# Ledger of designs, part 6: miniprotein binders against Serine/threonine-protein phosphatase CPPED1 (CPPED1)

Target 1, 314 residues: Serine/threonine-protein phosphatase CPPED1 (CPPED1), of Homo sapiens (Human) (q9brf8)
Amino acid sequence: MSAAEAGGVFHRARGRTLAAFPAEKESEWKGPFYFILGADPQFGLIKAWSTGDCDNGGDEWEQEIRLTEQAVQAINKLNPKPKFFVLCGDLIHAMPGKPWRTEQTEDLKRVLRAVDRAIPLVLVSGNHDIGNTPTAETVEEFCRTWGDDYFSFWVGGVLFLVLNSQFYENPSKCPSLKQAQDQWLDEQLSIARQRHCQHAIVFQHIPLFLESIDEDDDYYFNLSKSTRKKLADKFIHAGVKVVFSGHYHRNAGGTYQNLDMVVSSAIGCQLGRDPHGLRVVVVTAEKIVHRYYSLDELSEKGIEDDLMDLIKKK

## First folded at step 2 (miniprotein)

Design F1g (from F1 with I17K A21S V24L K25R)
Fold by ESMFold2-Fast, scan of step 2:
Order: C-alpha cells, then structure tokens, then sequence
Structure F1g (fold): chain B 314 residues (1-314), chain A 80 residues (1-80)
C-alpha cells in the first residue's frame, strides 16, 4: 500500500519493498539527506513497568500517546522534511493475545496518521509486536496490521534493510520463516555489493550488542554472541556501515571493525536516564552522522545547525 | 573481603533479564566478580571481589534497580 492512501490504510511495506521510494528513482546517489529514527513508543509499558507486570498488556498509556504525538508534531515542523520516519520496533506493549493489544494498536494508528504524508513511515517489528517466540500466526498478524516484517528500500543511492530480529532471538516455532529471511538477506547483501551502493544501513529491533561485539550474552537486550558475530561479519562483508536498534530503552552501542552498532533510547518508557527522544540521522556521501534529541529539544529548537549544514549542497 | 548475595523474584523470566543486564553492568564496572543463575521466576546473583564501601554502594544500587523494575528483592552482605 502507498503512503497516499487513506480510509483506514496508511503506508505499508509489501512484496519486500516500500512503494513510497520507487527503485528506478532512488538507485543513484542523490544525497545528502536525513531521516528521523524513533524506538519503543510501546503504548502500555509505563504503567506495566510501574506495577511490575512488564509482560502483561498495561491498562493505561495516555503518557505514551502524548509523547508520541509530541514526536509527530516535532517531525512535521522540520524544514526540509526528513526523507522518512522509522520506528525501530515495540510499537505497542501488549504481546500477541494479551489484554489491551487491540486498543493500543488503534491508538497508535490514530497518532501515526498525523504524520505528514510527505514523510513515509518505516515500521520495524519488535518482540512485543510479534512475540518473544514468533509464530507464523503472529508474523501474519503483524504484516496485516503494519506491513512486511522484513523488506528493503533505496533512498538516493543508499540501501536500507529492515530485519525481523525475533527470528535471530528464537525461531523455534517458525524455522521456515527464519530460513526465508536468511536467504532474502543474503540476496539483498549481494545486491548491495553488486550495485556499489553509497551506504547500506540496517534497522532491527534487537541490538547486535550494547557496547562491544565480545560482550557477554545478556539473554534479552542483545543477540547471542554466536548470532551477533555471524550477522556482523555478513554486514561488514557487504559494506553495511551501521545497524540501528531499539529494545534497550537507553542510548548505547559501539563499533566492531567498520560497523557501527547504534542503540536508540525510547519515545515511550525509559529504563535508564535518557530523556524521551528521537535520533536525527544525516547521510552524506562520505559518512553517516547521528544525534539523539529529547522530544522537548527537537520540538522547541529543531535540529542543530551543525547537522543541518551537512545536508546543504553547492 | 566481602560478598553480596541477591535474590530477585518476578512474574516472568523476561522481567528478571531486564534488571539483570543493568545489575551486571554496574557490578562489573565496580570491579566485582559476578556469578548469576536464573531458576524460573527467581534470579540469584553473587558479587565478589569488592571492598566494604563499594559493596554497600552496590547493594543500594541493586535494590534501587530492582524496585525501579517493580521486582521483589533481598540483598545480603556477607564476609567470605
């Protein structure tokens, strides 16, 4: 579905692609440009967290609505408009089959409909969106509601890959779907090498690591050491520059060889000391520069001049 | 030398894992040797190799983290 459609339909990735960015117009370098990244609006988590029931649906989420509305308003005011707004998973808190899931979903859809139609939405699945242990049914439900769980698109010569990281965490109930993503990913990485893309950038919900490739398994916030090393090596070989993730509800990350791992803190519930916020990501021919902004900073002052100067052309 | 023994209980292992990551980071940053075990809805953590002043600070922070996550926590400081 296209970003122009209305009547209960907003932009969705379909056929492993994003119609808002026609490949024939986007395969050549046309930067610099920027996009906005948010993570974990996770309607319901603030209440669930405060009551100690983080795996139930959370029965109040008015604060998450207000925070996400503030984010949308701040994004809509930016000039020039960002190329897209990506949400790096955990769109809602209630896991499949849990109380309040339908209500949280409908409220988030309502809030996201306020995003300027010139700014495509890129939606990444998180564990709360499809389950800690996804099934064919939970994946299909996500795809009907939000769009494809993994896909690729091009913007101005840059290849973007959206991955379902739950297949890396626990594919035990859907091994064929995990294999399909693995095959598709190898094909996309081959395309990145063959076409000599300006950059390749990955979005996935679960971070490869929080600080270092060799860090211990966290069992929840990072992918297992074996898995993260295999993925990182594939990304590096294909020329991927950066992986952006959410999940941790804190800003974190590090660098492994020439691959940056960037963990962005939440629009919604914070689990550390970072403010509720959004990450501004500027893509130039030479580098990718990013900075986390509190919602208040971005809403009141916009993007700082040093970043905006990077997108100015001769 | 001192050691700290922590017991945290939650309604699910996933909630324990969230608190565990922050506790492990903090304990390791303070030079502690950390051993842990998750048994169903119970997390047991032992931190060794820290001085008395550091262990008291660590115990306070562990209690803060667990309570911030809405978890039941018991912390015991012992000589080894």
Amino acid sequence: as target 1 above (314 residues)
Amino acid sequence: SMKIEVRITADSPEELKKALSEILRLARELGGKVEFRIEGDVLRVTVKNVDEETIKRLAEEIERIAKEYGLEVTVEIKRE
Scores: ipSAE 0.000, ipTM 0.190, lowest interface PAE 14.8, mean pLDDT 84

Design F1h (from F1 with E35V F36I R37K I38F R44Y)
Fold by ESMFold2-Fast, scan of step 2:
Structure F1h (fold): chain B 314 residues (1-314), chain A 80 residues (1-80)
Amino acid sequence: as target 1 above (314 residues)
Amino acid sequence: SMKIEVRITADSPEELIKALAEIVKLARELGGKVVIKFEGDVLYVTVKNVDEETIKRLAEEIERIAKEYGLEVTVEIKRE
């Protein structure tokens, strides 16, 4: 059985939308609410990183399984339940065609099946999921396994956009697919303006920037300066409040004009000094408030009262 | 802390650019800070902010990548 089993273990995005949140029921403000964001469970990376052989795909990932199981258990215990759980790319480490990709994928599916049925999963593609240079074939494989690589959905008057950031990194082998996303994105941003959404929020794997819009090209962890400026300006013009990303395996980000760039650290392998963790994101009519929690903090204490107080009014 | 200094020479700009892209991606993914300097016909790539265990493995991978693209490469690990 696929991830789209009848009775729905989790809901796959299809037709550029997420059926778990029907637009006709979700287009009006019904907040406040919250959701949970994780990034880079990336089964296999801890072993690959420790050996310095990232081409290998990582032949052990038991630690990533335990960490992701801890994340799922922590989320399932939250009361009230979060509206959804989003994973901001790099679901597994083994790139298309690499060893252990199938085994990593099946193990992650098994772990994610434990997520409470009432909490839809929102899955974002990362470079390890579709390749640093995606092809029609690698995108098609991702869509069969996990659902659409880019899509939009509404929750309580808030527009959420999921983007395939690999088309911004290197579209050379799939220029038509990149063009299709660009046209679709412009349409979605137009809809955000026309419907006067309460907020518009973007999820994409690669950050626009790590600290500032004018920072130098990193060639891997941030989008090129020309690309990030073009996207940021489009987002700002449409009223997008925040972009959430993974990829960096460290908490980072900054603000450009009225747009927040939030880089969330990993559930799996850490490349900095942050603990393995999840980001709690609270959406109110006026603002978006978020905080990174270690898996241990969230498991033991849940969400702090100051954040929960923002959603108690419902 | 440790750093890797890489010296690369190539007969073809295309092969050099491809190898550089792979080296930068690998170094960044492993948490390294990359500084690139082009001087004459030689590309100097310095990777900083890498722990002792990671730096040796990263140096070996950089040599492998460069050689796969047919480039002359010298990789040196230095204390800073």
Scores: ipSAE 0.000, ipTM 0.241, lowest interface PAE 14.6, mean pLDDT 85

Design F2b (from F2 with V73I F75Y I77Y)
Fold by ESMFold2-Fast, scan of step 2:
Structure F2b (fold): chain B 314 residues (1-314), chain A 80 residues (1-80)
Amino acid sequence: as target 1 above (314 residues)
Amino acid sequence: SMKVTIEIRADSPETLEKVIEEVKKIAEELGLKVEITREGDTVRVTIEGVDPETLIKALAEIVKLARELGAKIEYRYEKE
């Protein structure tokens, strides 16, 4: 690591991969293991929500800083350490070009630098990170700031795919970038089939659906019916077990055939009745088991023994 | 409870009138209170709901309607 890298998020995805997990060491089943998933720290949204102007940057985010610091402290205390900490998009609230974006970004980088070096960060782009309608410029800004917007990595025989779901929502200003992701995704799914991965798991910001594959288009919180069905069918055909998302700021989801759609509530601003929290995800040879914890629960009591006992299986 | 403000813009008065008519039907079917204001080429709809799920369902129906009629739509969620 050069000195120039010291001031940023250290483990950025580059070249469509994550160097923290070398493929040659991670392609065989080495589980069980677990990881932590958070979504929507979205620095600025609590103030923006309270003032009724959710499309602008929000000029205060002290509460989101405290909540995210609590999340990091809780994660750092876990024993054994999780394999990684994934943030499922909407890292900050201010959209590209909006006021407070730089300040929100620098504060989040500062908070995330406190994550234990043994726990790699996996960062997923959300609509506030690259725009509701991404452009080459907004994608390039994200990649410069946080790392690649889509990439894959292996952990203990499990393939993880991070997707830029904004290309599925509205690719009209960057159709070539959307096409590049589609080609790359088809290649990764082919690799999953050829190598007979133990599991394949997808992270993307926008849920395929909130309750059911056949539900009506929400036009914001879920992907369009035609798009979600095409993606779900590709995932099912390749053996993907679960898609994890944020965006909805509530816990939600459902199952379509053998594919689970899991929508995780926010570290930051809540839009429903869920507490600010994190999802613990345990990966065994047979199953993926997960549970949402409030930040207070995880900070005070850690992970419940029934989940931790699963990682003692050989 | 939650509130959503929706702005719908169209180039023809006939399209805006159709938007207003259909929005009223959506509100009646879902049992929601709706405020509709028209200024020039823009219709503003404010919906207040007791539960977020019904409010989001109403928003989805209105967005679908606007797109089917070729109108431009913008919306934001607000804390009541």
Scores: ipSAE 0.000, ipTM 0.185, lowest interface PAE 17.2, mean pLDDT 85

Design F2e (from F2 with I56R A60S K64R)
Fold by ESMFold2-Fast, scan of step 2:
Structure F2e (fold): chain B 314 residues (1-314), chain A 80 residues (1-80)
Amino acid sequence: as target 1 above (314 residues)
Amino acid sequence: SMKVTIEIRADSPETLEKVIEEVKKIAEELGLKVEITREGDTVRVTIEGVDPETLRKALSEIVRLARELGAKVEFRIEKE
């Protein structure tokens, strides 16, 4: 990628939209298509986790570099090319103000520069990117580095919404920013209803739930019961089909009414027994079909024929 | 300087034994050393000397486990 692209190397979200997908060209159904979703490359976490001190920022991350490079190489080999590559938060491990944050950030930028220029990057903020309790300062730092923390874009008649889920977890230090996102979200959901989009899809770092809408609060991996029910009901009313998240470092999820909650395991550090991997998401006029692939599976065999057959022109 | 004590209560000895087994698995997965004691209908899990972020993750997993097994949970966080 050249430095001239997007005023720099990355096509960052600005003004609550992505220039890579001009709305005037993308508002009508032009599917089927597919995209790739990764979560939690989280450079530094493997070392921090192994030491039992996840608050220190993690002073080694070579393994996460290799894993993320493998992911990029696998994506670049896919034919046809995916419409975009979304990273569902926790880009790096070191929280704002912690040691190694700058070095982790620069290394991730270097790795992401290898993504095929025809495949736009969609970046979602996680708690390690802006803090468990975000502030105006940590949000502004993220936006300078990676682009807007929440925004919308259209691809082939499908509305995609990227949300800053830390405002749902703990907005106590930035209540005005939380209110701004709430107002913006209500406007976007109204647009989804008015334009009768083919699908509306949400990306946010923290899952609404891991298994069921009625599950108990776990105080870290899921949003509080009152918050997730309020959000889920808003999404369902607006016709949102699925929410994709990371954060849990395991594959998980469930369905509430007609809304799917899909939690993807990590590119980086695993907390369960899933392999390091990526999720392939196929969007057809009728449905959204997805499957988690280990990095080795995707690198060696590509996407299985049953999914690719859904993309064939009919 | 951080310490978390989690008290898990259940009416059946079988449920408490299952809680102990699963807490040990969670501790192994999260790379944590935990102290587990049983007294009557209660299992006490103590996690000490870890950072706040790792503690939050451990607490979250243990609380979820207890819920899935039908047990009641109470926890206390102490800082020094």
Scores: ipSAE 0.038, ipTM 0.524, lowest interface PAE 6.9, mean pLDDT 87

Design F2f (from F2 with I56L A60L K64Y)
Fold by ESMFold2-Fast, scan of step 2:
Structure F2f (fold): chain B 314 residues (1-314), chain A 80 residues (1-80)
Amino acid sequence: as target 1 above (314 residues)
Amino acid sequence: SMKVTIEIRADSPETLEKVIEEVKKIAEELGLKVEITREGDTVRVTIEGVDPETLLKALLEIVYLARELGAKVEFRIEKE
């Protein structure tokens, strides 16, 4: 089931959809299933972080290559295969225009080409991928390299939404692009309600919050209080059950009303005490169950039987 | 630029001294401007920087250290 483009490139989202999952075949419940979520491979950050200079592009990223290769190998060994592998932003460390960006990008493409062709890649933009303050040019560069910055797709009756959270952080240089995403999102949330989707799940790079909806703005890791509340309320009213994010480089999150905010720690550089890892997400008709695995745990033991048993139930 | 204010409270003067020493080391290693004031059971740290990731690295290290030493920590981030 290869949906790879000519030349052996990734399955890029185009026209605000992902061709690997055609809507006409995926709109009805056909679960349970599972997918793998990773965040922040961020080639270059370990060196930049260790030197305290994150404004540079990071001139070494061999460890991030090895970690991401381990992640890919672990995923490829899973049986049954996950429905997709999503990377929740900050694919590379070097921001637009910074040194080492091209080299980091080509190395990541090489590593990701090793992902089993039966497992589509879902790529989410992060601040390092398009800039803390995105422009039309940085968004267009991302779309040429990796695919659309926001899009939707259906898997077995579940609606997945990928959002460009940088428009929520600072849209000042591209207000029309932010408005376009806002309108598109409102339309997708309306579709979720009208079609009685089994679940709706959101992927975006920046968390709504790290612990609580009412927490103070930190001006970097969480969205502003006004923005996060507005988005959370829209998600709750449309029946979105969970938002998955990266950006914080440690596991975090909380619940606001019936909406879970899940912050997943990094494949690459850790900023806290979590191991380098991946999140396994199991989708059943009744609930969404997830668990973070270190790369070593997933490589050595695979997914625990209690999670795997959920996908074997009919 | 960004500014972080951290308030660290502990019943032990020894705990506050250890926190102050480590805050100075972290700020110096990362090239950040730091102002430390001590009032009773509270140490107030203000850190300024231009790189948000480096500043937040300092914040997270300080918060982790203070909590490991049994102190209560509150912080506030403000953008100028």
Scores: ipSAE 0.007, ipTM 0.344, lowest interface PAE 9.7, mean pLDDT 86

Design F2g (from F2 with E74V R76I E78T)
Fold by ESMFold2-Fast, scan of step 2:
Structure F2g (fold): chain B 314 residues (1-314), chain A 80 residues (1-80)
Amino acid sequence: as target 1 above (314 residues)
Amino acid sequence: SMKVTIEIRADSPETLEKVIEEVKKIAEELGLKVEITREGDTVRVTIEGVDPETLIKALAEIVKLARELGAKVVFIITKE
């Protein structure tokens, strides 16, 4: 694997871990800290959506390039630097095998190379990255390009889990890969319980739900009711505090028992009334506080003092 | 082309009219071909395209819309 094949300066997950955060240095509480979450830069979608021609794989994405560059520039200016920048899936619009996929991927890699090297990238797969019905080949392609599709890492006593939610949506063409993730997840949740982590946080592309656990199946934007309830119960029993997702291209979410479901709107194409933006997530010993910022707000004013005070106040 | 047909039932003619109007807006927004037929207390919506994800997205929006308006989704048929 060459540096070009590795994506240059990316902190790619490998071996189901993220080397940027060695477990031996990160297993004890060392907060408070914060990270930045973005979702759905989805290079190619804005024009495809606006013209109603989503069948071509998205032949124009200059606006998504500009928006994502603005996001990167805003993040790079933050002081103190965020612990990491997570992208919650749908990195590009063109599905596996579709036209424009290679060009969209290379443009996104170029934009992401501008992220400050001190800020690790955490990359989550979305349906456009892996396919609505993933295969061994589409998963392998993602892992070669961006890193592992599911993995865990520790930051200052907090366990982070990145899941491939496409295995929950439709595992029919890769049931053994889905079973491998299920086994791995059960092991990670057991570790969370045994080590009494300060918090456990999940990143996955597809939301468990958009508003409530008992909501009807959307058939696309939420996981099926049976699946979401099984996952939510597993998360709650392991002490997971919050699941962060994209996919919906709108800010949404709710709470089920002691588990928060947070759906973050897109860096790229908006399907609702939210501005293009990023979510600032502050992790304290007692709680997780987050706020969605438009790209313009974050670029012009940075993070509001009330959130920063949670990090700086002794 | 791939087709998705959804049948929606409502107890009010006014609700069916609202469903039809809003479905047309969703189809226009997503650039999909749409065929709508009304039979008694039901409306059948057929959306057609070559991208399965766009079709699933449209289906999701239509299902949500129907429920928000108090209509009942009776069945969904996907045709390859």
Scores: ipSAE 0.000, ipTM 0.227, lowest interface PAE 14.3, mean pLDDT 85

Design F2h (from F2 with V73F F75I I77V)
Fold by ESMFold2-Fast, scan of step 2:
Structure F2h (fold): chain B 314 residues (1-314), chain A 80 residues (1-80)
Amino acid sequence: as target 1 above (314 residues)
Amino acid sequence: SMKVTIEIRADSPETLEKVIEEVKKIAEELGLKVEITREGDTVRVTIEGVDPETLIKALAEIVKLARELGAKFEIRVEKE
């Protein structure tokens, strides 16, 4: 056991699974339940964006610390407690090798240590976490720091898949790692079909699309048209209900056939008009219902009764 | 009629998004239509107009923007 593992307060995903949710205990429907989704705390981006120097790691991130602390405090006050808190990538702004990366990482770890121990953290890699063009080295660094970049876990009969979407964006420096994820994903989707999961849900940093499956390639905020269609078809065939993503720093999304694409706005820097916020996701036997809350709304008023009533139904 | 194409490159896609946002503001201020295409690490901006003075002013503002954002750029001018 390394010192980082021995001193870690998070249940890191290892061996392509999350020990906080053992499959043997979680394979049968035990809902309804809910979880909280955040994206892009991205410590450093607010300053970098405001100064126009987004290629550097951003030399100030106190505002992102305060926003993320507010998010954690709001989550910790929720009753009943959410099943988990997922962060959909871009944990910090400084890319591998850039200034302030270590300091941003340590500050985020400190803030996340305040999350109630009963609420497991689920961490998704974003482009700033492993690079726009990942390498074996940047992936290994992420896995050492935060846990596996792709994995699956079960909660109350629902299969959750966490994917490294950077392999879909640009695998040119790590084609063997991309192939390994593709093979693993096909196996997980087969398991979803064979075990008749109540729902299958995907988390990945980069959205399949922002509004429509047939939209033009953005070359940054959405996956290429050929790639998104191949993935969407695989997900639909396996019975995946929804893909949750960050990356866009605005709320967005749409529906393709029976698959929902949900893009959640940022805890940190906003690029649109949405407030800093979190998404509440309620999972019932029949459907998945979600709503974006500003940090102030969630802190002051909690979750609205119409959503909480869904959790009380058999 | 003159066409001016400027290709702007940056290491960060966030810097390219900032370039696109600011170029749109410059175009609105000067009353010009611009075509913006993004490919990987590069944003291509094409401006067309009949008034050379306005085109020169637009180009100067975009070059100033690229310099302020630390982006690299390459300019092509075509005249009919």
Scores: ipSAE 0.000, ipTM 0.270, lowest interface PAE 14.4, mean pLDDT 86

Design F2i (from F2 with R9E I56W E74T)
Fold by ESMFold2-Fast, scan of step 2:
Structure F2i (fold): chain B 314 residues (1-314), chain A 80 residues (1-80)
Amino acid sequence: as target 1 above (314 residues)
Amino acid sequence: SMKVTIEIEADSPETLEKVIEEVKKIAEELGLKVEITREGDTVRVTIEGVDPETLWKALAEIVKLARELGAKVTFRIEKE
């Protein structure tokens, strides 16, 4: 199936916004609500990791298909329905120009078509989706396939920001695109302050940090110390409460001042001890409460009553 | 078990010596048993029988080391 055929099924972000949530109807608090977060389905990585050729894109991904189908089935059974399902990057394993990229992309589109149409998809770019060093061409390819690489949307008085974190990692081949995101982000953060949003929440693929703001540069799993501190300070000044990321294939994170950094483990290939899973995120007027569920837990038992009771509160 | 082979290439003999020294430090820090061989302009590091978390951490540290020293790094992971 082509990208055009798939486009009719997905709520693609366009013009730096998501049409499923019109700002004029969503700018006032009308929570509480919840959403589901997944990361790194990364079709192809399990085979690539196991066979020792992580650079060529992996030639088998049936296990990732089954895991992602289980995730979709679990989400579709939830009552009430989540407001949206966000995937925090690394949708497929094959980097731009690599073997199996087209096949992995078409299979993921097919699996995601099974998501209940009442539940909008929010798609975040990862390094495997646009390259470790993005170019105008790789960004354009992502935008044609999945929608805008950075955008904002409102849900019930809460501002959500989706960022292309590869511009923070290595913008050397697209400095003008990086500058455009920087200017846009500063504008969105200003809007958050001016409109007194209930909360502001950020989604980006690469974590600011894994445990602490002052941790050493990893050169892959975290943003550089200078970059993460500048971003964290901007977020804190604008009232951002939490940043959600993937990339690390393990649950991790910490707190810097009043900003939470939450790293969510993978739907696909695990690199630590966590099960394949999804994060349930409940947004109340006062708090953002979240919990990681294995796919089996969520499929068999759904969301625990203590979290669901928060949604029933005034 | 898993086996990873990492090849680090540099034009300078001094850089390769520094690579060997730093890889040994990384191995000690992470509690890893590694085999290090040097051939021409390349250092080969072999790591076997470690869990995925420790293996990825070792790979990340070695890639970081290669970037810091201006060396080229390639790796291959095999399941045996």
Scores: ipSAE 0.000, ipTM 0.275, lowest interface PAE 13.3, mean pLDDT 86

Design F5b (from F5 with E35T F36W R37V)
Fold by ESMFold2-Fast, scan of step 2:
Structure F5b (fold): chain B 314 residues (1-314), chain A 80 residues (1-80)
Amino acid sequence: as target 1 above (314 residues)
Amino acid sequence: STRVIVEVEGLSEEQIAELAKALLRIARKYGIKVTWVIEGNRLIVEFENPTEEQLRELLEKVREIAERLGAEVRVIVEEK
């Protein structure tokens, strides 16, 4: 990578943190603020889904390029600028080692280079990025290409945690890496409790659940019941307010005790009836308010005044 | 709607794709909508307005292909 590419372009997470937000400047409440969340641009899936062959046939992704370019253009026009733009996994469709992966990756890099340099990009790994059953090699490839697969950062007194949810789904080929994330997460959650953060927010690709904590195992779209309950309990104990995920390609979610599970629909291929879109997330001292916008709504009308008024000091 | 969850052992991604394509052909033949997601050795299939006969043919096809490919298949059927 060139010097310009290596550090600046994507604000890559390194050393389990994001340099764009130095902790010494961000540990105290400086809100309110907002950020933009997208999920599953997943270049190649529209074609693969339409052919009924999700492991092949992802040889066309021009529509996903146009949709993601529209998302970037809409975000760049927002005033004030969002604090960051997070992509909640499944950046491209082609699994590690599969055809079209390199081409999809280079096209997404090109599109993401157009994001305003003042808006840090936060990248979350999905199953298509690392593999359904991750290995040390697929994790290393992701980290080389996009940055760390799990990390934490602070913005205006709020702690953000990015998790590699593939370790929760199937760690059988990398148990030591899963154990390392578990230990790191327990440390971060302890910090959240001890440092009196205004809020703690989690990003991970696979939802804990789609509707309720006690729902049946989906075997793909949600984490297993035993795993989701264990994670939810850890999050609740640490004061985590919300988990944001992708993966489902539909808007979904629910609340368990004081923890919100928010599943955002896709920038790319839709598997339900939601439009291609982005989620606007407003963080105030008292609450986290969010709303899903179609790409057309956000590009044509921007963010609605009721949400923007929450950012203005009264 | 009826939801069919299929988990397989010993099948490659290509073999699972072959199974998924066979399921799509059955759905198209009878004019029923089917959606699926493939994840490693897991195949999740959901049908709109299937009859008992259509569901039986689907399950028979799954078992036929699994037997031909020498794989162990776990099938879970849920009525919604």
Scores: ipSAE 0.000, ipTM 0.176, lowest interface PAE 14.1, mean pLDDT 83

